VHH binders against RNA 2',3'-cyclic phosphodiesterase. Designs and how they scored, part 3

Target 1, 188 residues: RNA 2',3'-cyclic phosphodiesterase, of Aquifex aeolicus (o66967)
Amino acid sequence: MKVVRAFVGFFTSKSINEVAERIKKEVDLKIMGKWVEPQNVHMTLQFLGDITEAQAIEVIKNLQEISKKNIPFRIKYKGLGVFPDVKRPRVLWIGVSEGANKLTNLAKEVARLNAKKGIIPKNSKNFVPHVTICRIKSYDRKTLNELLRKYRTVEFGEDEVNKIALISSTLTSVGPIYTVVEEFYLGG

## First folded at step 14 (VHH; from x3 with L100M G101A E108D)

Design z5
Fold by ESMFold2, look of step 22:
Structure z5 (fold): chain B 188 residues (1-188), chain A 122 residues (1-122)
Amino acid sequence: as target 1 above (188 residues)
Amino acid sequence: QVQLVESGGGMVQPGGSLRLSCAASGFTFSYYDMSWVRRAPGKGPEWVSTIDSSGDYTYYADSVKGRFTISRDNAKNTLYLQMNSLKPEDTALYYCARDMAEYGWGTDFDHWGQGTQVTVSS
């Protein structure tokens, strides 16, 4: 049975799609890694890992149900953070201020419905809405700390969250290609 | 479903070496980041090392950097930890774990095995 690597989420608007390139230039090689190309900038609500075609069908049904129960809402992108933590920074991301609670509730509902169908994530109430801009390979500690401080209150832009999608990824020689398997507009 | 089985532990003297293995099954190993986590006697879990799904990015706790090397063989669904220059402080149960820390849910590891004991003593 064929499996794909997939997540539930959405791609960001032009307001923040080039932030990764801007930050990469600002740090001038003192934070090295894979910086996300503008066309690949996205928000992940739930990483699904490996799913079968049958599981994908069930996720799609769940997203359709969720889309009917939710209306579009505004989010504001603010600040930078890292996962897992500042002592072990592996990814650098843009955070969310306005609308963060609505995103967390949306992610929780996605995870709940998928868990009922046997797509069981190890998720908790502690979801942090984020948009990854760099997978860090190496970094200068002073530079990273200064970057996080500098951007703590900086607003990068905003979006209206008006759809959710099942997105798969495939690796190519040029990097990952993301494919929207199915998407649903919020509000029906 | 997801199964992680560690092996390769044992007793060694300070300065010695061990190579740990973790056999993975029940999931597409190459899609996931993987970690080694250890629990010393009387202590909570301590992250040791992480390798990303492709093997290109590796990360180490300061306490093991330069002495331990994480690797993976995606064709064999196996994670490895080469441990050199072992110290008594490295004595612990070592767990292979599937790493989910980069996805924002506050739970670093969603699956791990029973562990393999490493004991460093003279």
Scores: ipSAE 0.754, ipTM 0.874, lowest interface PAE 1.2, mean pLDDT 89
Fold by ESMFold2, fold request of step 17:
Structure z5 (fold): chain B 188 residues (1-188), chain A 122 residues (1-122)
Amino acid sequence: as target 1 above (188 residues)
Amino acid sequence: QVQLVESGGGMVQPGGSLRLSCAASGFTFSYYDMSWVRRAPGKGPEWVSTIDSSGDYTYYADSVKGRFTISRDNAKNTLYLQMNSLKPEDTALYYCARDMAEYGWGTDFDHWGQGTQVTVSS
């Protein structure tokens, strides 16, 4: 049975997708890694890992139902953070201020329905909305701490969340290729 | 369904070396980041090292940097930890874990094995 590496999420608007390049230049090689290209900037609500065609069909049905009971909403991108934590930063990301609670609720709804259908998330109850801009390979600790402090109150832009999608990824020698498997517009 | 089986533990003198292995099955190993986590006697779990799905990015706790090397062989569905210059403080049950920390859900590991014991003693 064919499996794909997939997640539920959406791609960001152009208002924010160049932030990774700007911050990469600002840190001047003191934070090294894979900085996300503008066309790949996205928000992941739930990483699904490896799923079969049958599981993808179930996810698609769940997303359709979720889209019917959620209406579009605004989000504002603000601040920088790291996962898993400051002691071991592996990814650098942009956070969300306005609309964060709505994103968290949307992600929890997605995770709950997919878990009932045998797609196991194995997650805690809280979700932190985030847009990854760098997978960190190495870093200068002072530079990272100063960067996080500098951007704590900075707004990067805004977006309207008006759809959710099942997206597959294929890693190639030139980076990931993302394919929208199916998408649904949020409906009021 | 998901299965992680650690091996390669044992008793070794301080300064010695061991190589741990973790055989993975029931999932597409190459899609996931993987970690080693250890539990010393009377202590809670302590993260040791992480390797990303491709093997290109490795991360280490300060206590093991320069002494331990994480690696993976995606063709064999196997995770490794080479442990050199072992100290009594490294004595612990070592677990292989599937890492989910980058996705913002708070719980870092969604599956782990039963562990393999490493004992560093004179």
Scores: ipSAE 0.789, ipTM 0.892, lowest interface PAE 1.0, mean pLDDT 90
Fold by ESMFold2 at other seeds, look of step 18:
Structure z5 (fold): chain B 188 residues (1-188), chain A 122 residues (1-122)
Amino acid sequence: as target 1 above (188 residues)
Amino acid sequence: QVQLVESGGGMVQPGGSLRLSCAASGFTFSYYDMSWVRRAPGKGPEWVSTIDSSGDYTYYADSVKGRFTISRDNAKNTLYLQMNSLKPEDTALYYCARDMAEYGWGTDFDHWGQGTQVTVSS
């Protein structure tokens, strides 16, 4: 059976799409890796991994239901963080201040409905809203610590969250290609 | 269903080498980052190494850097850990794990194997 690599989320506005390139220049090889291209900058609400076409249809139905029950809301992008933690940073990301609770609740609602169809993330109560800007290959510890401290109070921009999408990815030698499978505007 | 089956453990002298394998089935192996995690007797789980879905990026705990090499063969759905210069402190049950740490849900690993025992003693 054919499967796709997919996630639920949305692409960010131009206000923050070039932050990865600016920070890449600022750290000047002291943090190396795959810095996210502007067209690929996005918010992931739920990584689905490999799903069948039948599962994708069910996710789409769930997103349509969720879109009817939620109204658009503002978010503000603030600060930098890493996953899994500062002792073993693999991903550098932009955080959310205003609207973080609403994003977390939206992600949990998505996960709840998909769980009824056998698509379950573990520990859904712990979602941290984030926008990935670099998959880290190597880093200087002092540089990373200073970067996280410097940007703790910096706001990068804002978005109105007004749609959610099922997005598939195809990995290529030069990085992922993302395709919007289906998207829905938030209503109410 | 997702299955992860480790093999290649055994007894070895300090300074020796072992190569662990993990056979993956029930999911699209090439879509996921994979990790090795170990559990020494009486201790909690300790992350050892991670390799990204394509195999291009590898990460190691400080205690194993330079001695262990993680690799994967996506055509064979197999994860490997080459362990050289083994020390008694490396004695543990080694697990293959599907890594989800980069997606913001607070859970590092969503599926584990049964583990393969590595014992380093003289």
Scores: ipSAE 0.769, ipTM 0.880, lowest interface PAE 1.1, mean pLDDT 90
Fold by ESMFold2 at other seeds, look of step 21:
Structure z5 (fold): chain B 188 residues (1-188), chain A 122 residues (1-122)
Amino acid sequence: as target 1 above (188 residues)
Amino acid sequence: QVQLVESGGGMVQPGGSLRLSCAASGFTFSYYDMSWVRRAPGKGPEWVSTIDSSGDYTYYADSVKGRFTISRDNAKNTLYLQMNSLKPEDTALYYCARDMAEYGWGTDFDHWGQGTQVTVSS
């Protein structure tokens, strides 16, 4: 049985991609790792892991249903954070202020429908909207702490969320390649 | 169905070494970050180490850094923890876990093994 590594989400606009590059330059190698290239900057609503072709078909049906019940909405990008936490930072991400509740509700509905089809277990915990900009390999602790404090309330830009997609990833010798398997525009 | 089976635990004197293994099945191992978590008697779970899906990025708790080495063999669907310079404080049940902490849902691990006991005593 053939599987693909997939997530539900969308790619971000040009304006937020340039902010990510500006932050990379600001830290000047004091935070090292894989910084996300502009064309790969995206919002993940739900990581699906490995899914079969049959599961992908069910996810696509769920996304079509969700797209018909939702209209486009604006989001504003604000602040920086890390996962899992500041004591063990593995990824650095850009957060969301305006529209965060709408993104969380969208992600929960995606997760709910996929759980009903047995694709991924139901998760009742809150989703934190985020855009990953760096997978951290090493960092200067003082630099990271100062960066997080400096940007806590800074707004970076905005997007209109007008589509959701099933996206697959493939690791190649030059990095990940993301492929839109299927996408649906909100509002039909 | 996701299965994680740890092995390689045992009794060892302080300063000794052990190598833990975790056999993974029921999922595409190379798509997932993996972690070791331990639970000492009467204590809650303590994160030990994480390795990303490709094996390129490794992370360690301060208490084990420099002594433990996490690794993976994606061709064999196996996660490893090499534990050197063991101390009595390392005595715990060691779990292999599938790591989901980077996806924003507030859940660090979505599947756990049954654990393998490591006992370090004089």
Scores: ipSAE 0.781, ipTM 0.885, lowest interface PAE 1.1, mean pLDDT 90
Fold by ESMFold2, look of step 19:
Structure z5 (fold): chain B 188 residues (1-188), chain A 122 residues (1-122)
Amino acid sequence: as target 1 above (188 residues)
Amino acid sequence: QVQLVESGGGMVQPGGSLRLSCAASGFTFSYYDMSWVRRAPGKGPEWVSTIDSSGDYTYYADSVKGRFTISRDNAKNTLYLQMNSLKPEDTALYYCARDMAEYGWGTDFDHWGQGTQVTVSS
């Protein structure tokens, strides 16, 4: 049974890799869970779940096609949010202001091409660009609400989106190990 | 291909207990977060509980917290919901669902079972 757990995305620059540590310190155990280590901070455009080698080959072909059609662009990281919603927060994430529409369009292109190959589950209307910084185990509601309000207009940094990759994860006793299976530079 | 089959529903009196099971097949169960969702008569779907892929992180709706316990056995590809102190308002069709809510696409669940009926009545 040869499958891997994979997603399409890219790792962030060092401009925001330490934000998880800073926010963890600020909330002082009132939001507990798995805070993302700097080397693991990434943007997920599409979670693929379990895919076969044949499916991975098709995803790689799709990413190559997409990379030819898209030009590098700047994004600005701004604000904090949660998924799925504030009544049941499971992940805390950094949002995107400038460049969010371009990221959404890129994610939609990835999803569309993979869907044509039968690789991906059904998609919904809008993708929300995000960088996860904590998988929440427990939280104080007041602390979380205040954190989200405090950071609503805060800009954390910026990045240039110049590549997309197929990334696999291997679950280990000390957490996931990420492997870039293949990456493509945007260039039109 | 992806299959989710719920079982263990039934009729119980208020204060009773039931244990629901969901048999999963056609995908790598241990890679996915899983949820229980219920649909009461005249209402839309209501999220009940979620468990992460490893089983270490569990989440509950306020209405069931302290009474329901979600668990999973990744070796048996099975999701469970232990339901204690049942109330008439827990009456619903209970679905096992594969949870995708953390990925930013606005679709919480991408696959559902057909459900198992839980009826709490005298």
Scores: ipSAE 0.775, ipTM 0.884, lowest interface PAE 1.1, mean pLDDT 90
Fold by ESMFold2, fold request of step 17:
Structure z5 (fold): chain B 188 residues (1-188), chain A 122 residues (1-122)
Amino acid sequence: as target 1 above (188 residues)
Amino acid sequence: QVQLVESGGGMVQPGGSLRLSCAASGFTFSYYDMSWVRRAPGKGPEWVSTIDSSGDYTYYADSVKGRFTISRDNAKNTLYLQMNSLKPEDTALYYCARDMAEYGWGTDFDHWGQGTQVTVSS
């Protein structure tokens, strides 16, 4: 099975899957773009870009090893943010409060093993846990700033991080289609 | 091996135009967002413009809005920057960069070229 455009991550539970639709309604076209549909809401730990089938096999081996050495943990979704920064917002995302350090460590472990196998460049920076809800095409600056302030302390839900997966994406005119290539449950 | 090769720079008078090109190889160009970044003499890098993998989403620094147009041709693996109404403050080394800023790692660009010099003076 061929893997083309891929990332390491997991899909969120139903607790936050509809937040994008609720916030889209709240901003009423003052923030325009591609709002993520509930079935596509996920956390990306590491974007791999274009990988070969041989590289996918090595990623899968790395994820299996990581899954054996990590146990499930609780996370809480809190707050909104943007990347790359508030002066040039391109993606709007939900952050993580409790469990953020464990997610960062998991993402760094994934990145370290894949870099050791030459699949991606070495990265020494820290990962910021996030769930993308909108790829922004255009926005009203006042509306965006007010939204970020309003939601700074709002909790959206909880999740148990109990698996990690290699996921491929196919870009279509309607949006990305995701395929789970392989997934591994933490703790075994 | 990722390669990005910029071209199209040169000397031009204020008010003139230039079109920069960036030839991409060694990766699947259409999977990645791409950016132009410039470095003026004695200054650090300044983000200029970004275009998403499909070409549908474009973003510009305030200093260049209305004067510069980013575009891409995924069939030719080429990124472009059309620069109009050039000003002396646009003088810089212009880099084509592969953009990774949306993935939460704090590193905006993972690959870039050697750059092409744009000099705007009378």
Scores: ipSAE 0.780, ipTM 0.888, lowest interface PAE 1.0, mean pLDDT 90

